# Ledger of designs, part 128: VHH binders against o26223

Target 1, 191 residues: o26223
Amino acid sequence: MKLLWTSQHIKVTVHIDGKVSKMDVLEAIKTRRSIRKYQDREVPEELIDKILDAAMCGPSAVDERPWHFIVVRNREMLEKIPEVHPYGAMVKDAPVAIIVCCDSSLEKIPGFWVQDCSIASQNILLAAHSLGLGAVWTGVYPLEDRVEGIRRLFSIPEHVIPFSVIPLGYPAENPGTRDLFDPDRIHLEKW
Below, E stands for the ipSAE of ESMFold2; O stands for the ipSAE of OpenDDE; V2 stands for 0.75 times the mean of E and O plus 0.25 times the DockQ between their complexes.

## First folded at step 9 (VHH)

Design m62 (framework vhh_8pnl_2)
Fold by ESMFold2-Fast, scan of step 9:
Structure m62 (fold): chain B 191 residues (1-191), chain A 121 residues (1-121)
Amino acid sequence: as target 1 above (191 residues)
Amino acid sequence: QGQLVESGGGLVQPGGSLRLSCADAGFTFSNYDMAWYRQAPGKERELVARITYGGSTNYADFVKGRFTISRDNAKSTLYLQMNSLKPEDTAMYYCAKDLFETYLGEYFDYWGQGTRVTVSA
């Protein structure tokens, strides 16, 4: 008999600084920061499954959902990413990285896959934060040398486009929080 | 081209004050959000405070109420006023343009040599 696991087995609560925390959506959005320093501690597969489930739940143009994900835990592969991504040095020190890709064969409307993959990338960052992890989006598309470097390194087919590399782990830095509200960017009824 | 030079660090007793300065000679200072970072012995580099080009400020929880970040765009100078200093504030302090949330990865180009702050009795 084949046993199948579903996202319904995934729990919602996480430990933060020795306390169980339930972060609301607004708090998660406002307190998420890029994290580039990680503890030497493995991330459970169950948390990666939660993060990828959240990534796939974003809105998508004509609901095409063109995203595919590569989960990289192999240390030798993580150590090679900085060779093809000049600002990806922190990836080699992460316990895991997710590569967000577009399968262009799934496109129903040209060009909107960029927004779709951006939404998936941001959902990964927010989900990781809500689970007590830290992550950072390192850009790949539309820089041709990074796209081809990542494609070559992970044997990605020509019809699939690597969009972002997101290392993640338990945070080993605390960049604090931001307050970015700017009322001058809000216009009532007209510009 | 745009080099940042930090100054104002030193040795101070707990409860003391220091004012750090960061001078820029090469880029359009007023067009960038700026930040102060610190790195304590045996710890990773962490954000202390940021200031937008429009003057809005943000602080790490561990310095709120004690530190004040400010800028003088005409002089291309960034400041960090540090009050009620604690031993835990002992670190090398760095200024930089605030690209910490960049998704391209380029956020280190304007880092200076740092200025050392030691808080001990």
Scores: ipSAE 0.510, ipTM 0.790, lowest interface PAE 0.9, mean pLDDT 85
Fold by OpenDDE, second read of step 10:
Structure m62 (fold): chain B 191 residues (1-191), chain A 121 residues (1-121)
Amino acid sequence: as target 1 above (191 residues)
Amino acid sequence: QGQLVESGGGLVQPGGSLRLSCADAGFTFSNYDMAWYRQAPGKERELVARITYGGSTNYADFVKGRFTISRDNAKSTLYLQMNSLKPEDTAMYYCAKDLFETYLGEYFDYWGQGTRVTVSA
């Protein structure tokens, strides 16, 4: 079933075989939206692999690459995530979620792991979008209740910090595109 | 930058009716889910009603068929028809727009300034 979401600006041709036309990087960035509704359709492992590959391509502080990824497809576990993540309701409806984590033992410079995991998370979102999938970043860190909830749920070691939960699936919504350019946020040479 | 502007609030007697409006001067209105929230003094903000970009509606339990959320995409305006108002409905009412880009959990991340509804005998 070719769900052609024709928004005026985003022809995401999702091929049944998972072959999606490649977006250029600017197109991916500009047209990406958080997607919280998903089709009842499985995401091929090949796409997840590509997404994770992209997630690991970002820079990190002194190349520390502290990120780990938990790929969750188990329905029971997906359904439990909202219990510990009050705003993660959409996760139960996704065919798969990626939990981005930091292994603190890999951290070389304190505090930069947040940036590293953010870059990884954003790359997941962009890669997903470029592949015809929808995703949303649901924040875990630094909210302690969510961190501990996810930790307990997935038996994550103490030295590993869950950072984000990113459900993914074929989009069942089309929120359109936004123009978020604001020249008032641009300062030349000085503030 | 979008601007949401609520109107239509006021003082009404119990059992009365009000129609709230929210004008959206920002992004393409038709592309976004919209919602009404309310906040009573000393209470947390709570969802009243939601309407998707596709027109599907959802209501809080306390609404019990008294309120109707609707939208006019041509006018970029959100509405809340409130009937059978109760003193407990007294609150500041806010319209919200779901921009779908928050990672902190709230679905609605753009808000108006609110319009006050007072239900009193």
Scores: ipSAE 0.070, ipTM 0.490, lowest interface PAE 1.9, mean pLDDT 87

Design m63 (framework vhh_8pnl_2)
Fold by ESMFold2-Fast, scan of step 9:
Structure m63 (fold): chain B 191 residues (1-191), chain A 121 residues (1-121)
Amino acid sequence: as target 1 above (191 residues)
Amino acid sequence: QGQLVESGGGLVQPGGSLRLSCADAGFTFSNYDMAWYRQAPGKERELVARITDSGSTNYADFVKGRFTISRDNAKSTLYLQMNSLKPEDTAMYYCAKDLFETYLGEYFDYWGQGTRVTVSA
């Protein structure tokens, strides 16, 4: 794991299969799908750095920004995740996974770290998609068995809470896109 | 909470048609996206078609233009109209609640026996 910094900023140019990928925000949001099948191809460190930069840019309650990230590339460790996460079988086949964590010592307002880590997790999914990668959020918190299993597997301190495990890679499936707009869920002025 | 029961399969000649049905014994059918999957002997299960709770559809390339997925939320029933059937469409067909975007648990849920489709002369 190596973060790339120029002064205090990450380089912004992305190349995917010989082309520069530019996706507007609405397109990224509407076309992102969970991806659980990955090509046998490494993800460059530069792309992981860009994804993590995006993950840290979300809004945060009282700007506490409690998120920490573990980047897992070690195949033996990836293969052990399904042992502590019953629906994380795809993780063992991914070239890399990101574990989103909350450092509770950074928490300034009780309970809002869950929203903060949810925002970071979604930003990882959107950033990965915008860069031509596929990813899926596999839930950890608030299931105590999964939280403790991941904590022990990755030597996570007791004041740090693993929130989600997000495997990612170049997609080996294309589930298509969906139209989910439902005007019956929109209320004007009042309920 | 819900059990899916598939029906409508059978033996048909190439070029023929079948309509599959999937009835949800539960009360939550209209709240879920639904999908049809199939599994041929010796092969893995593959997605055939999906339909959202609002009725938007998506199809695998190998059935596009030949199959039509639809739903009747009042009857808690999912359908797959299969036209221009080919021998390679021979498989056990399953319906499932489509939980593909779940971040917690299994991404589809099926409890039906499936319905067998055989395309042969």
Scores: ipSAE 0.552, ipTM 0.790, lowest interface PAE 1.2, mean pLDDT 85
Fold by OpenDDE, second read of step 10:
Structure m63 (fold): chain B 191 residues (1-191), chain A 121 residues (1-121)
Amino acid sequence: as target 1 above (191 residues)
Amino acid sequence: QGQLVESGGGLVQPGGSLRLSCADAGFTFSNYDMAWYRQAPGKERELVARITDSGSTNYADFVKGRFTISRDNAKSTLYLQMNSLKPEDTAMYYCAKDLFETYLGEYFDYWGQGTRVTVSA
């Protein structure tokens, strides 16, 4: 089944054979939306590989690259995530989720791992969008109940910190695009 | 920042109907996703219905076709038509606006003060 989502600015065509339209980086950034509804359709491993490749291309503090990724396709596990993540209901409906984690043993400068994992998470979102998939960033860190919930659920060791859960799938909604530009947030030379 | 003001709540009998309204006096209404949430006493706030800036709608499972979310961009107003109301629908109903995408998993980050809906015989 081919589903075409058309917005005023973007026409995304995803082929059944996994072929995707090309999207430039600015278009990807500007047109990306959080997607919380997914088709009953599996995401090819090839696309996940591309997304993970993109996730690892971002910069990190002194090139520490502390990120690890858990790829979750098991339905039982996906359905359990909302039990420990109150606002992660959409995860149970996704064919796959990526859990971004930090291995603290790889951290070279304390505290920058949050930035590193954020960059990785955002690259996942952008890559997913550019490939015709929908995704949403559900925060785990720094909420202790979510961190520990995900940790226990996936048997994540203590030195590894779950950071975000990102469900992915072919989109079953079209939120459109938003103009989020706010000139009041721009300061020239000084505040 | 904007201001959301809900209205239309009240006391109704089971099987009755209400129409809630949410007036947006803030940013350009048409550019943002909107939603209705509700919170019953002692319970967590839960999503009732969502409508995107493009008009796509989503409903909670408990709605089962009883409620309809809609928007009038010209009036900067969000609506929730509630039919076949049940006692379990008794709650404070809140209007929500998505000003910025969140990474908390929740849909919306800007709220009104709410309007109370009571369904009782």
Scores: ipSAE 0.023, ipTM 0.460, lowest interface PAE 4.3, mean pLDDT 86

Design m64 (framework vhh_8pnl_2; at its last look DockQ between E and O 0.31; V2 from the best seeds 0.00; counts 0 for: unsure alone 61.2 < 65)
Fold by ESMFold2-Fast, scan of step 9:
Structure m64 (fold): chain B 191 residues (1-191), chain A 121 residues (1-121)
Amino acid sequence: as target 1 above (191 residues)
Amino acid sequence: QGQLVESGGGLVQPGGSLRLSCADAGFTFSRYDMAWYRQAPGKERELVARITTGGSTNYADFVKGRFTISRDNAKSTLYLQMNSLKPEDTAMYYCAKDLFETYLGEYFDYWGQGTRVTVSA
């Protein structure tokens, strides 16, 4: 079930009007940055729903769509993530985190769930950015200690594999822009 | 990949200035986001400043307004201009690839031995 929201939080969400920045897809891809510092401000449930809708729209091997998502807002649970993820310290300061998981019972071809869950993770980052939020992908799979730590912390069954932990919130930092185009990596017609 | 060599450290009085340099002997410098880190004896390493391939800069709160990071891709060199130095700035300073976009964690690459900055009266 969804977390209970206060009337003040719902009121704030309504007054913000749910407007999104008007950036095209290329701009969104090029300007998205990892964000690890967040404002002390709640993220509306409607924005999380939009992000997860976008996450599920990625391509999937033989359309197996093996992804499941855990939405974590409980402060106690967020504070425990750094205990099982050594580079997840920022998660305890985020208002919400999404755990991307693979349900292996949905897998139709071995191994391609990794690509599927990578696509879902990146779509979460892009969707968050397009909605004025910041997020960061913190890797879980294939590091066995992190996989088992996250599984136990969130009561994830054995046939489900936690893939990534993505804290998100309104950004409290601006890392700026990158220029990553490298023509030496482009080969015309043959290697 | 490239071997980074830090230089420009030294002993200065409070309020003084130093300019640190980090030279890359390789030819991939222009393709990487870069950062300056520091570590005081017995303390953990901490980020001082970042500069992206696009020229955007970010600073730790404790150096904002005093330090300036810059890069010269033609010379494969990273700089840190340090003004209004304080005793708290005393540390070994290291340059590294900025791994801010990593999804594995806060992994850092150190190529150099660092350059020592001492601020004392």
Scores: ipSAE 0.684, ipTM 0.800, lowest interface PAE 1.0, mean pLDDT 87
Fold by OpenDDE, look of step 11:
Structure m64 (fold): chain B 191 residues (1-191), chain A 121 residues (1-121)
Amino acid sequence: as target 1 above (191 residues)
Amino acid sequence: QGQLVESGGGLVQPGGSLRLSCADAGFTFSRYDMAWYRQAPGKERELVARITTGGSTNYADFVKGRFTISRDNAKSTLYLQMNSLKPEDTAMYYCAKDLFETYLGEYFDYWGQGTRVTVSA
């Protein structure tokens, strides 16, 4: 059975058996939107696996790959996340969330873990979108209250830093399109 | 940079109604998601309602069907119909435009000056 998600500007086909029609990378980048409303549908494990695979394919400083991922499906835990993340209200409505973390013990060069985890987080968003899912990046680091809140909630060790919370689900909103291209931000040869 | 100008605020009794307007004199209105926020005295600013370029709407839990966000692209104007107002709805209401993708939890990054809504017997 083919599941079709269609909007005014985005058409994605997802198969129930885990087969999906993927969009090309440029389309994924250009059409991706933050999605904060989700259908009452479970996300298949196969899709999460694909997303996590993508999350681990990005570059990292000297190949340190410091990222860890917490996959959260428990309703009680999802409902608690907004308590420590004031602007994460949509998490409670998602069927699943991924928490991206850094294991500082894996860091080879100090400070680049933020870039590494950012790349991983963006890959999650792009992969989700290409698979017909909606997601949103809710920042945790470097906001101390959010970092500590998520740490306590999920019993994350001190050497591990929660970086982002990314709820995912089948989209229940039409995001529309945006044109974010700005030629004034492009400089040739010199500033 | 364009300007958002809110209007329609005022003093109303509990159970009353107001219609807020936000005129966009800046960017192409139809190209952006829009929202209403509010800030009560001593409280943090909070989202009230959002409407996308595609027309999808989202409301805060406290709205409970009392408010309706809409947009008129031809007039470059955002609206918030507020019915069954409560004292707890007393706040400065702000119009907002989404200019950039954010990941801090804030939905929008461009704001008007606000219009004051007071609900009191």
Scores: ipSAE 0.221, ipTM 0.651, lowest interface PAE 1.5, mean pLDDT 87
Fold by ESMFold2, look of step 11:
Structure m64 (fold): chain B 191 residues (1-191), chain A 121 residues (1-121)
Amino acid sequence: as target 1 above (191 residues)
Amino acid sequence: QGQLVESGGGLVQPGGSLRLSCADAGFTFSRYDMAWYRQAPGKERELVARITTGGSTNYADFVKGRFTISRDNAKSTLYLQMNSLKPEDTAMYYCAKDLFETYLGEYFDYWGQGTRVTVSA
């Protein structure tokens, strides 16, 4: 890690695996796209560790941190996800998927775990993008058939709620840039 | 309620051209990513082309440079210029709002009735 200090400004250079990551957070947010086609290329465990570290950096209701993550690399298991998730067909082609779950025994205030796990899920998407990977959030909760199916498939205990399945890999598509800013959604001082 | 209306199909000889149009009656066209799909008899609908609100385009591999998707936000109209048409391009063509960023799978809110393209000798 190298930190550079000057009299007029502060420069920070961070080394990750011998390379410097320079993606600005606003750039990452604006350029992240759902990626459903992946190269036939393994994702190193180190990158998954970085992504999960980022996932756990999100705020949570009263700091309850209710999240758990299942990392799935087994081909037979990845191929079974579409059997219980009708729009998860791309998961069978991904080198790895992360299942974001809520452990209800960690919940300190009812119902806020959904926001907590949503924050973690979005952080996974952004971190993957910043590392040169592509990912997509495939929704599980609150769809009962998907929740039950994923819980059964991965032997998830009854007090743990699968929230999302996020396949990821090196991207094999580029969906392009969008222009989504809509001034009509902005209200100054009141509605 | 929004309604998409496709037009511009017809009967054309191999190698010919058609320009398909899709009008978005009564709603804000410029806020949506858009797509063209097609469906041949006995087959599932398949993507032909996408265009984002930022102007980026993507095409199915079978297009091979023959088709061009475009949009005119002032006219609330989506276009598909189809050149070098082949008999295998014969299908019903549909426009739709492209829900590519959905986290629930692919959802298509607004399908029209389609416009038929027939390429024959």
Scores: ipSAE 0.567, ipTM 0.781, lowest interface PAE 1.5, mean pLDDT 87
OpenDDE, second read of step 10: ipSAE 0.156; ipTM 0.560
ESMFold2 (binder alone), look of step 11: mean pLDDT 77; pTM 0.782

Design m65 (framework vhh_8pnl_2)
Fold by OpenDDE, second read of step 10:
Structure m65 (fold): chain B 191 residues (1-191), chain A 121 residues (1-121)
Amino acid sequence: as target 1 above (191 residues)
Amino acid sequence: QGQLVESGGGLVQPGGSLRLSCADAGFTFSYYDMAWYRQAPGKERELVARITTGGSTNYADFVKGRFTISRDNAKSTLYLQMNSLKPEDTAMYYCAKDLFETYLGEYLDYWGQGTRVTVSA
């Protein structure tokens, strides 16, 4: 059992060894942080399955569900990702990464796939956190060099667009929680 | 990206004051929110204070006006003025880049090595 510290004396208990604690959705959202350091510990397949299940539960434009997921555990491939992703250094330290992709052939309305894949990516992050894992969204799209780099590295077909690379693992850091509520960003009835 | 180095810790009597400093060797100090955290023996690390890039500040409830977080972007330095120190303030104090969530994949060393503050009669 590992404890993640939060502000306001909120303790997030991370269950290890396959025990999944029920985390309230608001708690998950509020306490989730990008995690870029990971333990030398494998992530069970069962957890990845749950995360991917969550990734596919989000809405999409006209329910087009254009997302595909590449699960990467191969050490050599993980170590190559930083070569094409300059800010993806943490990926080589993760036991697993999920590459979120869009199959453009599944897109029904042009342009909404970005929102769809974003929702899927965010759900991956939240699910990972709720399961006691740490993850970080490393942006691929719309940076062309990253898109093409990931495409080539993983032999992704032309009609499929790599969107994000999300390394996952058991957290080896505690960045804390933040209060990001800003009332100045809230407008009542009109701007 | 620069290493954070804390300083200014030490032994002080209850009611005393300390000023902590955190020097960032990096050139991107002004781009990030910064925060002080502390970890007391046997306790979890907790947020003490945060300061945004714009200079807005937020404090933990236990601070109660005793501490002031500030920053000097020109010097790439974060400060924590601690007044009216109490024994319960005894902890290792850490400087951190309090990053907003980013999906660019930035890899940062968030924490310094810390500076020890001991408040004892």
Scores: ipSAE 0.030, ipTM 0.380, lowest interface PAE 3.1, mean pLDDT 86
Fold by ESMFold2-Fast, scan of step 9:
Structure m65 (fold): chain B 191 residues (1-191), chain A 121 residues (1-121)
Amino acid sequence: as target 1 above (191 residues)
Amino acid sequence: QGQLVESGGGLVQPGGSLRLSCADAGFTFSYYDMAWYRQAPGKERELVARITTGGSTNYADFVKGRFTISRDNAKSTLYLQMNSLKPEDTAMYYCAKDLFETYLGEYLDYWGQGTRVTVSA
């Protein structure tokens, strides 16, 4: 890995099996896709650490940073997630999942923890993609049954709210990229 | 699983053509970007073509110039015109509302059963 600096940009060059891969921030954002099929292959702890470091770097309302994370690798626990999350079937086939939580005792302003945890969740997805992994955000909050199911399953205390479950692994599917730029949604000067 | 129904698949010789259709029984078809995916034997499901609510189209590199995606909102139907078919196009073809990026996790409700395309000499 080496960093290339310009006045406008930083570029990261990664060497993989003798080949050079280059992904800037815009490329990562535009090419990230939800991945729900994973190779039967372990994700190194070092990559999870990098992803969680990135998750904690987002902006936060009044800098309250209320996020906590549960890293789940235990197969029996992963297999129980679909029982409390009706669209989490892919989690049982993932090598690891991250549960993004809000510790309400850290909240400085009511309600903004949702935006904070959304930012952390998206950073997890982008960081995973940048490291050659695939991930998907499966929503928990604000669906009461999912919130309470996840809380009970992982012994989450009452003052902590599970926000999302994000399975991740080496991707076993390629949904392709999306071209979503819509100029009709951009208004100059006024609506 | 989903409310989408695909049709139009079949056996065709290399160089032949097929037109796939995907019908939505509901009234919400016009609200969603739509896509065709395929799953070849021994491979994972992959994007073939996408069309937005406004009619903008995107194609996978392996079908550019050969396939054309279109939609008829009045008929709640999505189409895929497939020309110059190759053995490598052999797959089960699925249409979907483009909810693959939903963070709610309900994309499974938006897939059809698929229609089989076999390109064989």
Scores: ipSAE 0.499, ipTM 0.774, lowest interface PAE 1.2, mean pLDDT 86

Design m66 (framework vhh_vobarilizumab_d1)
Fold by OpenDDE, second read of step 10:
Structure m66 (fold): chain B 191 residues (1-191), chain A 121 residues (1-121)
Amino acid sequence: as target 1 above (191 residues)
Amino acid sequence: EVQLVESGGGLVQPGGSLRLSCAASGFTFSNYDMAWYRQAPGKGRELVARITTGGSTSYADSVKGRFTISRDNAKNTLYLQMNSLRPEDTAVYYCAKDLFETYLGEYFDYWGQGTLVTVSS
């Protein structure tokens, strides 16, 4: 019997009722890694709901909240994503992916939607990690081929811009820890 | 913070015995299935034994009849009694915690630094 080994940094307790233990936010940030290998295990809808809830809690420019989310579980669709996203190979192996999109009609200030959707995407990653899942941010925007590929594949309207594809699942790899702190990147008062 | 600390490894002759311990902290130990894994040099990590919250045990075929997994919930400790050790049992042994406080004891998330077991004449 092949038991799957998850990431060492998955500090989560999932209850049958969908409740999970708390992870310290700094711990979540520091220990989060991109996960590209997933267990053959379904992700409960309740966890996806929590992740999406977190995704919508981020700030946005003048509270425009331009984000939309496509939750993809269909195996055929997941397998097609790599065809239009050359760095999305792992998506075919994930039980679920979230596509973060911007509805341009919701923009109040031009251009800030990139920041808004980035915040939403990062919150997805952090929330996933805190819930014992692994995920990776695969960039779509601003690469035109990827944008149009995802648009066509998911019949996304022209006024809606696909921003990122985030496969997620229970992790089947442990990338280990890393220290990304660089004091040379810190400037006091001025450059 | 979840911590697992393995101990009890060492050098032993073929046919010898060792008892490994895993000290657990940072979670409600009694609520989780636990397991032992091992990894030999150049090989992948493999399941050795599992024990449920209810005390049910399972073993890899290679260790059945020789190894015994047990737990002491009062001490937050997992054990692996290894008897009739063989050279092929040489590996780093890891304690593992189940991902969920459920009866779904198939997925493990935490492990310690491991303890080396060397079986050699």
Scores: ipSAE 0.000, ipTM 0.257, lowest interface PAE 12.9, mean pLDDT 86
Fold by ESMFold2-Fast, scan of step 9:
Structure m66 (fold): chain B 191 residues (1-191), chain A 121 residues (1-121)
Amino acid sequence: as target 1 above (191 residues)
Amino acid sequence: EVQLVESGGGLVQPGGSLRLSCAASGFTFSNYDMAWYRQAPGKGRELVARITTGGSTSYADSVKGRFTISRDNAKNTLYLQMNSLRPEDTAVYYCAKDLFETYLGEYFDYWGQGTLVTVSS
């Protein structure tokens, strides 16, 4: 039995940087790439607001929605992130970064906050891409040194867990397109 | 098992050329972005070139214009054509699954002993 991958032809018109782009949801998912090089250009506050609105729209275990976000634009603070995150060197060159956090006081079911914050992180990447921005997820949790480094740097309280650091900006690189569809990973009716 | 076996290295004069090959097995090669890395003695690992599943390529500034990465999905083989070689290109070259989309920078997945490239007069 063969499976055919087809795109949904629902096109969303998005006004990006003075021009109109048409990108359906499947196109956004398939063409999003990690971006680590950014133009020296400010990201408008309204775009960050749209990204964070999208981040909060993900599904959440028992609807606990434990996510909190820190928006970092301060150059001095961005430059300190690589000191506590060994693979966050690109953050110092980004105009803005979002730190995704879990407020453990909002947790209703143990452990599922990781999935909730992963969903929020991916929504940030997709929303940024749909708006003409580039972003990359730099992992923090569950690496204890990174968790505590980020906590101290941003005065994050003990009951809040930093999950990911996502720098974003207008992209200054194009890593190109991927073709990742692997039918051998699809099992029909049984393994 | 997943395996990557590099070949084609050797001794070459400055200004010379070499073509490296990487034979991949144990996975669906066409479904993975691939990369070439190098490591000189006493130095850290350096990314040289990337090629996506879609055929898009990118290069480190140090090799741009001199090296060409390519792939043959029918043969499960990755190539690196190296032209205008310089003494500073001397290193062990490794092929790897490209980790550009990693959200965790501590792990990299390359297999094999690499292939030694020595550029000297």
Scores: ipSAE 0.539, ipTM 0.770, lowest interface PAE 1.2, mean pLDDT 87

